# VHH binders against Protein EARLY STARVATION 1, chloroplastic (ESV1): the designs that were tried, part 28

Target 1, 368 residues: Protein EARLY STARVATION 1, chloroplastic (ESV1), of Arabidopsis thaliana (Mouse-ear cress) (f4i9g2)
Amino acid sequence: RSEKSEERRFDQKMSAHGAGIKTSSSAVPFASPKSRFLSKQEKFYPRCTPRLTGPQSRDTPPKRDTGIANEKDWGIDLLNENVNEAGTNEDGSSWFRESGHDLGDNGYRCRWSRMGGRSHDGSSEWTETWWEKSDWTGYKELGVEKSGKNSEGDSWWETWQEVLHQDEWSNLARIERSAQKQAKSGTENAGWYEKWWEKYDAKGWTEKGAHKYGRLNEQSWWEKWGEHYDGRGSVLKWTDKWAETELGTKWGDKWEEKFFSGIGSRQGETWHVSPNSDRWSRTWGEEHFGNGKVHKYGKSTTGESWDIVVDEETYYEAEPHYGWADVVGDSTQLLSIQPRERPPGVYPNLEFGPSPPPEPDLPPDQPQ
Short names: E, the ipSAE of ESMFold2; O, the ipSAE of OpenDDE; V2, 0.75 times the mean of E and O plus 0.25 times the DockQ between their complexes.

## First folded at step 11 (VHH; framework vhh_3k1k_2)

Design t3 (from q3 with T57R; at its last look DockQ between E and O 0.01; V2 from the best seeds 0.00; counts 0 for: pae O 12.2 > 2, placed apart)
Fold by ESMFold2, look of step 11:
Structure t3 (fold): chain B 368 residues (1-368), chain A 124 residues (1-124)
Amino acid sequence: as target 1 above (368 residues)
Amino acid sequence: QVQLVESGGALVQPGGSLRLSCAASGFTFSNYAMRWYRQAPGKEREWVAGISSSGSRIYYEDSVKGRFTISRDDARNTVYLQMNSLKPEDTAVYYCATWTYKWDSGTYERYDYWGQGTQVTVSS
């Protein structure tokens, strides 16, 4: 399918069409400035270690993503036994490992594993938590949470989760992934945050997107984008990116497209604001009629304008490259989570019933 | 607690000079840009000048360019506004300002801070 997109681009050039405004039909988020942290090599960091040794220290912030991870990228492997261990290394650093189960209403079960460590003086610390959750409604969840700080003053926090549920409205299975990552420097002058999500249902409905923001070198930036596919050929894509300096210069661009069966529109704006509030802006749009005609229009604050109709084929990405079949194939650990056994005669929404309180101990009745 | 304290405002004749100071505390001064604003009675507050956190970028409102000079002293946590060739139109309360960013889990918020102001009056 990527070859078809490339061929269409080259065909447009080979046809020697006149200059015009075009946008890519693929979702490609605008890149934000990369935050700077101390560089360190990636190493293997096991979640669960043998009882004879403590976990290796983790003192490096996470890296920014190019997309949301799948469960195999994490390698989640919960402890098989209840563990409550702690120790001290020769350098004075401490560590712990623990695991267990939490139970709740309606068959809820959370099987979890937690580990962490601290340097001798407490200036560096980290924690990791992994879990599998389920209940009797068909809900399943696989997840990770990591956090830490190091002696250089950097701090970070990261979550990832993958959820299966039955959508109440559509009564169909859905798989959702979400992730958050955050890293900050000890000087507060650099850092970033990213939130990603992907949502899929068995009918082909797909939603993906990200919210990102950060600060580096006297600049702050914000980036948002989304893609929505209804599973029947309707697509909506959009971006909204902007940045500002600490003195008030701002700039950005945004665009959106909506299409169904070759009919739809694109529109956008690029803009710049000076510290004294002078604003430049350029807007543009395209209306695609599905008959080989495209209405193109736009204007700018410097007086540029156009409003024309041209003969042009409509191209856009009508379906996601990664959909329901792909996410099901990449979510085997999530799908294999075994819920709690339902006792015979218990209603699906019944949680654990109260136990009678234990009878208090009584001293022996002794004659005087 | 972020605190900005302006000083140096006075009554001055047209064509005179004045130096304003703003002492800052409660944040890492060298990480943030500093700004001067002014407000005449009955008017909205307007931006006058700004200096980047590094001191390498400086901007002025057109009406004060060439007459006012902004500077900073990171060792003293202080920003200055040297005002020369003062005009009656420069009469206002002058405010020192900054904005800082705070990182919380899942949020990145901007907070604006202002001093109490110092009166500059240019008459007759």
Scores: ipSAE 0.160, ipTM 0.651, lowest interface PAE 5.4, mean pLDDT 78
Fold by OpenDDE, look of step 11:
Structure t3 (fold): chain B 368 residues (1-368), chain A 124 residues (1-124)
Amino acid sequence: as target 1 above (368 residues)
Amino acid sequence: QVQLVESGGALVQPGGSLRLSCAASGFTFSNYAMRWYRQAPGKEREWVAGISSSGSRIYYEDSVKGRFTISRDDARNTVYLQMNSLKPEDTAVYYCATWTYKWDSGTYERYDYWGQGTQVTVSS
């Protein structure tokens, strides 16, 4: 059967009449007032207002596990002029700031600024240093170093670096980022150290990694991880973590994955060692065939074992989440560094800028 | 005075191997990139390999990639060129070299340093 239902109309017309008012507004010639440009010699008061307020100090250690900060977060403040100043604040705290530039061979130039301060009682102190380096090879570097001590006895040191260098033969640009951080407690037998690095090139090659160490009283821990992308689809990732107590207990976990074009493997181990040297371990592996099947196998020291093929899709990161385009975008200040003028026909030796400061002595890797 | 002294050149058969050495003196060796060049009979001198001051950057001419290895020992002030799978086309005098631009009296001056070379002959 039938049903029709029809209707509704709504028409509404509204007509409103566009009345044409012609108003002939006679363009009264605005007489250009001869503004007597009284050249107020704006006394360029050199805004050298001595920022009487010394730079604000960080009074706390850096946070753990924060990775490599972006260029914008470093607070890079290079002074344009050579400065050597010091002062005392109203609260009795003292501050200093200094800046300079160093010149070297092959067009080397280093601009640097340093600031610091101390509390009135000397219980707290801080220092911050920024630098930019360049030479005629295309080498560019930005760096920051910060250190401090607070009234609680905590002490810290941290550094960041970004480096741009170009392979003169391949014309490939590379950007490398690194950070090192450490802190010690003034109240506890506690401290930590972290080293981070990232390397990128324009072809998509990427390397990332970190080494971490920490101690809290009777416990110590280590963490290492790395990621490698070859820019052609090959991926390697790995982690290695372990901890120990003064009582002799140890435990750890490690894994590795390798992939190329959907084919790859994963493997890992979890282990524990008791104070009496009893060792427990579980090892596992995965083979990914790229056809939606995964071979999974493993065993443990307690007699556990498995060996199975399952229908499972392979998921891996073929490309880094943060790659060349990203690091270039975040390295605007680095890229803006201007080298010294190079005389015509002068080509530098393939000497790359000064080596980064020696890495702090890491505690020896305890054999697993 | 800066001195570079090459050694290790010899007559070898095709497919053979040689290790060239360049002993450096008269400058802070660890601060300078080192290079190997070669000059075949009737040809212009050509660049072969280079190593940065830190050793972290290494470069090769395309014709020697995979066969030659440049390395340095800063403790001995010596740069090396390991040459494997030698070919008749590798026959040349091999030179160790470095240079730097130094700021002096308001201008940059180039200083080039070359060894006397060592003869490498690849022949059946």
Scores: ipSAE 0.000, ipTM 0.207, lowest interface PAE 12.2, mean pLDDT 81
ESMFold2 (binder alone), look of step 11: mean pLDDT 86; pTM 0.852

Design t4 (from q3 with Y111F D112E; at its last look DockQ between E and O 0.23; V2 from the best seeds 0.00; counts 0 for: pae E 3.8 > 2)
Fold by OpenDDE, look of step 11:
Structure t4 (fold): chain B 368 residues (1-368), chain A 124 residues (1-124)
Amino acid sequence: as target 1 above (368 residues)
Amino acid sequence: QVQLVESGGALVQPGGSLRLSCAASGFTFSNYAMRWYRQAPGKEREWVAGISSSGSTIYYEDSVKGRFTISRDDARNTVYLQMNSLKPEDTAVYYCATWTYKWDSGTYERFEYWGQGTQVTVSS
């Protein structure tokens, strides 16, 4: 049965009485006020007020696992003039700032600024240095170095670098980014080191990696990883992580991934070693055939084993999430570096210094 | 240079006791764990005992638990192995070992050091 629930049409008519008030806009002639240009001689007070606020020091070590910071986060403060200044604050702390230009052959120019400070008692100190470099080859470099110590005895050092250069073999523009960071505790047997690198070219070749080390009292750890994209669809990724105690307990995990055009493999190992050298290990592998099938296999030292083919879609990153376009976009300061004017008829000496040997793209051999 | 020198090895009767010493030099002794190993004739070297840098963590091989005691004297840069209720199976060359770490910018590596060993013989 069809019950017809009703339409109630509430109509309310409210009456828009449009009263047309004809306000006669008598155009009162705006008398052009004779702007007495009182030439207020703005006393250019040389804002050389010494920013008495010495550069603010970081009182704490940098954070771990922060990767490579962008230019905007470097706090770049390059002075345009040669400066050599120092002072003492009201609290007894001291500060300095200095800047300069270094010139060299082949149009080399290095502009740098350095600043730092020390607490009144000398227990804390910090230094920050920025630089930009260029030459006539098209080489550009932007860098920062920061270091410090605090009253607790902690010490740290960090550096970032961006480089633009032309690849000798491909003649392609390459951007390389790197970071190194380390900190040591003043109170504990503790410290860490991180090295990060990224390399990009305009064809999509990309290399990324990191080495991390650390110690905290009775425990030490290592972490290494790398990513390689050839720009043509070939991808290599790997990780190797392990830790150990002072007494010889060790454990780790490593894996590798290789793919090209939907076909590839993954393999890995998880392992543990006791102080008495008893080793446990589990190894696994995957073969991806690009047809929606994956062969999965593995074994362990405890007798576990498997070998199966499953219907599974293959997921991998054929391209880096952060690539050439991205790094170019984030390298505005680097790209803005202006080389010295090259005299007519002078050509850069392309003495390609030995490129530092590419760090091996291969996973490091496990320490025996 | 790191040096480890073991002493105290001797011939003892079953049920006897020995105290081994390992004098360490060439590194900050208090910052590193110390370990004892042994190698019997025709056998592989085996772990016996370990003591952490702080002395708060100690491990023993199962075969020596309750019989052996590892200790350290940081003031003397020495680690000890008190061995009680000795058995013929305890006959071996006993080695002292340590791990040091090299920390330099961009590198962090462990280095293992061994002594020359001291002979312990348990026989009737």
Scores: ipSAE 0.529, ipTM 0.822, lowest interface PAE 1.0, mean pLDDT 84
Fold by ESMFold2, look of step 11:
Formats: structure tokens, C-alpha cells, sequence
Structure t4 (fold): chain B 368 residues (1-368), chain A 124 residues (1-124)
């Protein structure tokens, strides 16, 4: 009897209920529980070289597990004039720089710069684009996109952005940061992708998370996690991480917690599936009543179980380590973006003077 | 297009030996693990052996360990299954299979491909 080749797909899924414990698996690139980029001291005295030389080569891939960079780490410095130039470096590599702006409805403006380079033989290349966006709703955006390839066919791509806007429901200012990062080998036997986001509002609402996946050393991995703080003491956190070998061994760890005022729960699962399809699993849970008592329970497929009440203080992260005040202090370039000048009103038979200049949307500076 | 073609199936006596081959095309063979499965009449398809993309990791089902040997030749895009000390319970259609991966910013997709199979029969 004959059977034709089959094609199957395996989608990565986001779990809403992750486990709070890491287990038996080792040497797998599971991500950290949080990602933050602290500001660093910077030198106040610049050293400059004339623009007679081409841009510095940027042909290296992004690194895993590095979260969302600070705007200062990129050094975004947009050109004030349109530029369209190119040249050849001393080593024979070529380069270009371009700049411009786009205008649109409702005061939309995007100022951008694009640069890139190519090796003498064309085997490697890179590009990087920077932009500032604004409109009359108070929206501001600062962003970067870069990509490249090397002579071995490896390729990479990264985006980063910071956004200021007013939330339509709450009318509160929000700052949102995000990044996407990807690298893969030219032979496609290794690669990874990460998507990160952070969202903040002025009343303490905070949402953070990441989706990651990749393959290296004959293993594939997936990681998803999220954190949500409502700004009034409610916290939800979760993680769902798992990995798989090329030959069918799978393992993972997931947990979640939900707390308010010392009352809440956490729970999780650690699991392993052998190539023989046998599944081992251990689940656990904790109920915290806010009175110094904690109900702990759990079980495993090997027969272990427990169901006890202990005297134990409740501990959890009630507020984010990095919140609104921090992101405002780290977003000075975003907040300084100047929107388009508003035109004077127009009415038939009635005349209005020019509109006043918009106020800056800058919060107080909060340096490290 | 990905193509897997098994060959080498035959009728053999108990205690005999047989070598199966699986020729692969339509993908970069050296990047992916290769597997052998088998399906006896009236039974579900079962895993038999697997070899990692580098060849450094090899697994066998317990019932064939010590009797079967999986190997790969990346220059010829071929995986082999050497079967020794064959038993009537080894009678089945043998399939080779591979997983390939497609990467994009929204998903990480695994695609599984199978050959059409080759019949192995072990009887007196």
C-alpha cells in the first residue's frame, strides 16, 4: 500500500495562564522574567567628525533577550534637509544617505532618514531607517528599522518604536514602546524572532510582554509572557515557555499569578514528554487569603500530591519595577518632537487669527 | 517541492537483513532531522528511528534497538535504515519523514513531510 508525502504546520500560541516555576530543562534559551533598559550616564561633550565620510557600518545582527532599547541607545539624529548622497569608503565598500519628509491628513508629518552600505563585492549589506512622526491629535512616534545580510547569507531585521498618544477611552497620555528582532542563518538551520511591547499611562496602568521563538542546536523554543498592572493594586502575570528537540522530546514550564491587596493565587505546571510519548507533569497552586495563611496544593503524574495550609507571608511584585515616571524620563526625544504648525481657521465672511503654537507635551526630565 | 522516496523494501526470512533508503529533494537536507516510521496492517503508524540534522543524536524505538541502524549521507541527500535480525513483527510499510521550518515575524511554522512508503515483509 502507498502513501503520499504529508505537509503539517505547527503554530505558536500565546497562553493566558503560564506557570510560575522553572523546571528540569536546561541549556534552553528561555527568556528572563522581565526586560528593562536602564539609562546610562552619557558624556555631555560631543566629539564630531565632518559628514565627509560615509556612515559607520552596521552589519551585525541584533542580540536575543535584550528587550526594548532606550531611545538614547539608538542615537537618532534626523537630518533637517533633504539629502540624497552616496560614496565609496577607503576599503571599497559603498554607502548612501537619504532623508525627507511625508505629509498627510490632520497635521501628519513624518521626518525620516535612511542610510546603508554594501561591501565591495556586494556579499554583505545593511540598511537603517530613522523617523519621527506627529499629528494634531498629539500623537508622536520615534522609530528605527534596520536590516542586513552577510557574505554567508545570514540575515537580520529589527524594528524599534516609541509612541505617545492619548487613549480614546481614558483621555490619559500613554507611552508605548515596542521592538521586533529577527535573525536567521543562510542555511535556515538556526534563527530566532522576538516581539516585545511595553505600555504605560499616567495613572499607573502598565502592560508588558513578549513573544519569542527560535531554533538553535537542534532544538526549537517558544516563550510567551505578560504582565498587567491596573494602577490600583491589581496585578496579573503569566509565563508559558516550552521547547522541543528535532526528534520529539518536549518540555515546558508555565505559571500565572493574580493578586490584589495580598489576596490572590498563583499556579503553574512543569511538564515533559518523552520521544515515546510518555508525559510527566507536575502542577501546583497557592491560594493567598491575606491573613498569613497560604493554601498550597499540587500533584504529579508520578503520584506525588500535597494539600496543606501553612503560615507564610504573601510576596508578589505589586508595582512594576519600571513605570510611568521612568518611561517619561527616558523619552525626552520623543516628547520633544515638534508637530506641524496649525493653520489659521478659515470661515467665509469671518476671519480668525492664526492658531497659537501647540504646547510642548514634555513631562519633567527624570535622568538616571 | 519537497519529495521523499523510500526504496529497498522486500520479502525476507526471519533473521535476515535489509537496507532501506530514502532519497530526499526539494529542501536543504543537511538542515533537518530524518525519521523512519512503520505501519503494520490494522495498526497505527509508529516511530522507529530518528537521526538529527547533524547526525550527532540518534534514537531508536526499544523493540528495534541493537538490530536497526539509521544513518544519513548528506552528499547524496539520503537517509538509510539498516535492519538486521529481522522478525515477523517487523513486517510493515516503512515511511521516512522530515520536519521543515518556516520562519516569519508572526509565526514559527513546522511542516511535516512523508514518503509514500516501502513494504517490508518478514516471513518463513
Amino acid sequence: as target 1 above (368 residues)
Amino acid sequence: QVQLVESGGALVQPGGSLRLSCAASGFTFSNYAMRWYRQAPGKEREWVAGISSSGSTIYYEDSVKGRFTISRDDARNTVYLQMNSLKPEDTAVYYCATWTYKWDSGTYERFEYWGQGTQVTVSS
Scores: ipSAE 0.288, ipTM 0.707, lowest interface PAE 3.8, mean pLDDT 79
ESMFold2 (binder alone), look of step 11: mean pLDDT 86; pTM 0.853

Design t5 (from n5 with S59Y; at its last look DockQ between E and O 0.31; V2 from the best seeds 0.00; counts 0 for: pae E 4.6 > 2)
Fold by OpenDDE, look of step 11:
Structure t5 (fold): chain B 368 residues (1-368), chain A 124 residues (1-124)
Amino acid sequence: as target 1 above (368 residues)
Amino acid sequence: QVQLVESGGALVQPGGSLRLSCAASGFTFSNYAMRWYRQAPGKEREWVAGISSSGSTIYYEDSVKGRFTISRDDARNTVYLQMNSLKPEDTAVYYCATRTWKFDSGTYERYDYWGQGTQVTVSS
């Protein structure tokens, strides 16, 4: 039985009576009173409000494993004028700020600003330095250095750098970013160091890496990793991490990944060493054939072994997540650096300073 | 310069006891763990005992557990190995060792130091 549920069409006819009131509002021409705005040239005395409050710095060590901060986060404060000032705050703390310009050959210019402070009792201190460099070769550099000590005895040092230069071999523009950070505890036998680097070119070549070291009382740790993209589809990634105790217990994990056009390999090792030098190790490998098959194999010192071919899709990152377009977008201040005007007929001396030796792209040799 | 000087090695009868000492100099002794090793004739050097910088963590080789005791005196920059219930198998040159750490210019380096050793002979 076909029960016909009735579509009640509620026709609400609301009668919009459009009363057309023609109000002929005679636009009386309001005579614009020529208010003689005597432009009191308020002498904008640039209230150089004496920033009576010296620059505030961090009173704590930097966080670990933060990578390379963007230039926006550096708190860049380059002064346009040469300044040399110092003062004392109401709380008895002292501050200073200074700035300058260094000029050199080949159109070299370095603008720098430095500021710092010290607590009344001298228990805490901080310093921040910013700089921009350029020359006629197209070289540009932006950098920051920060250091401090707090009342607890902790000390830290940080530096960031961005460099734009032309690669000597490819003549391509290259942007390099780097960071170094370290901190030491005033209360514990503890400290850490981190080094980060990133290199980019316009063709998609990318290198990234980090070295990390740390100690906390009886334990120390190391971490190294690298990524390399050739811009043509070749990818190399590797990690090496290990820790050890004062008494000789060690453990670690390392792996490497190499891929090109869907074909590649992965390999790794997990290991443990006892104080008496007994070693346990597990090694594994994967061969990716690009056809949806993966050969997986491995063994351990305890007698474990496997060797199998499985149907598995190969996943790898053929391109960096953060590449040339991204770094250019994040390097606006670096790119905005203006070189000195080059006199007519003067050509930059392309003295290719020794390129810092490429840090070996190879995973560090296993500690013997 | 780091120096480790072992002493106390002697000829003893089975079941006897010895106390070895290692005097340390040239580094902040209290900041580093100390270790004892031994090397028997024709054998590889083997780990015997270790004590952490704080003294709170101690490890022994299984063959010496319950018989040997490692201790440290930071005031005297000395580590000790009390050896009880000695066996002929304990005959070896005993070495004191430490590992120091240095941070320099962004590098973390470790250095191992050894003493000259002291001869322990267990024989009837």
Scores: ipSAE 0.305, ipTM 0.729, lowest interface PAE 1.8, mean pLDDT 83
Fold by ESMFold2, look of step 11:
Structure t5 (fold): chain B 368 residues (1-368), chain A 124 residues (1-124)
Amino acid sequence: as target 1 above (368 residues)
Amino acid sequence: QVQLVESGGALVQPGGSLRLSCAASGFTFSNYAMRWYRQAPGKEREWVAGISSSGSTIYYEDSVKGRFTISRDDARNTVYLQMNSLKPEDTAVYYCATRTWKFDSGTYERYDYWGQGTQVTVSS
């Protein structure tokens, strides 16, 4: 009966990568457009062997409910030179691989790699793009975008990114991860979307959450949850999940908890609405005083109720099981991104303290 | 453009029967549930019956259960409401309705559509 609105956020696509989601290169000239720069780290690969020359096929949709992968799970491996290759496998499928560098203002650099494939009859296709970004503000980003279609007409899209930056207000280092996944059936009678995020700062602030929704088997669902640790002992967690059938049966569960120093509360509701709008609901709550006493209360629309105080020690997760130290340890590729060389600085320093060390005297590299 | 057009409303005697039809266009009919609602003068619209997209799940409001039958014909993009043993209390404008949906890059949007209604009057 009731409609629920959902808030969303879209990741920005890297505008410096190629335009198309699929590329067929069967008529590519013998020579690619000449690369303007040479790489010293070119690897030797036999070009005449199938599968060894081309990228691995990626023509299946992503799985639901997998959370955010770590950077190592993706196997991101960017090249230092521009590449533009294409080929045909023994089974008649085609593939391509591109890479490049894009430069911009304030030391911006994006290293990227794009690959894709297409079955011989054109019934399935896939693309995948990897990138590294940096600039002179200390910003660093790793990212992946994947998409594809299969012979059944199903389609999917997935992004992942990890970002290092300074928070605008606190100037603390922050690492943020996010992922989006989407799949639709070829008949468009089923589909799902998931968005996940994790945010960390150097003082222990942590925020995690997900927004998910989908439709399958004449049923639609929505799920939101969040986790927030302020890094000083305050914890907030919450969920809001519900589902409905096409004909008006709805059900759901929501709860939240807030704690600081052993004092806090939990509360929630489980509910069901029949097609005729009759509503069953059960609410509950706990108040924790930090002294071994817990007030537990609740009621239902069928007349159930309780309101008691028990002797019970308060237990809750006071710290995230995965926090700043963990994300730093799992973000070595992100943190190792080398920014562009700065041109030597010559600006006068007006005195109210010692000047920073001068930058090395290198030939100017002025982005325009 | 999504359109729902009801037909079959008439004046009938108590105990009589009618079949209402709702012709649908502008969407993939077989993907969506269809519903019948009614609105008597001075009252709010109330649901009457619904049939799932596959046709396998059907619900009726208690006051019409056993007297009304909902069905769908996906080849003709039409949902029907067979009304038997009509009572004066069944007098109302009857509407068909559907809710469609669209996945759109990171969004899941739902759209409600209603027909203009067809009048059913049951009186002696």
Scores: ipSAE 0.391, ipTM 0.767, lowest interface PAE 3.1, mean pLDDT 78
ESMFold2 (binder alone), look of step 11: mean pLDDT 87; pTM 0.860
ESMFold2, look of step 12: ipSAE 0.255; ipTM 0.707
ESMFold2 (binder alone), look of step 12: mean pLDDT 86; pTM 0.850
OpenDDE, look of step 12: ipSAE 0.265; ipTM 0.702

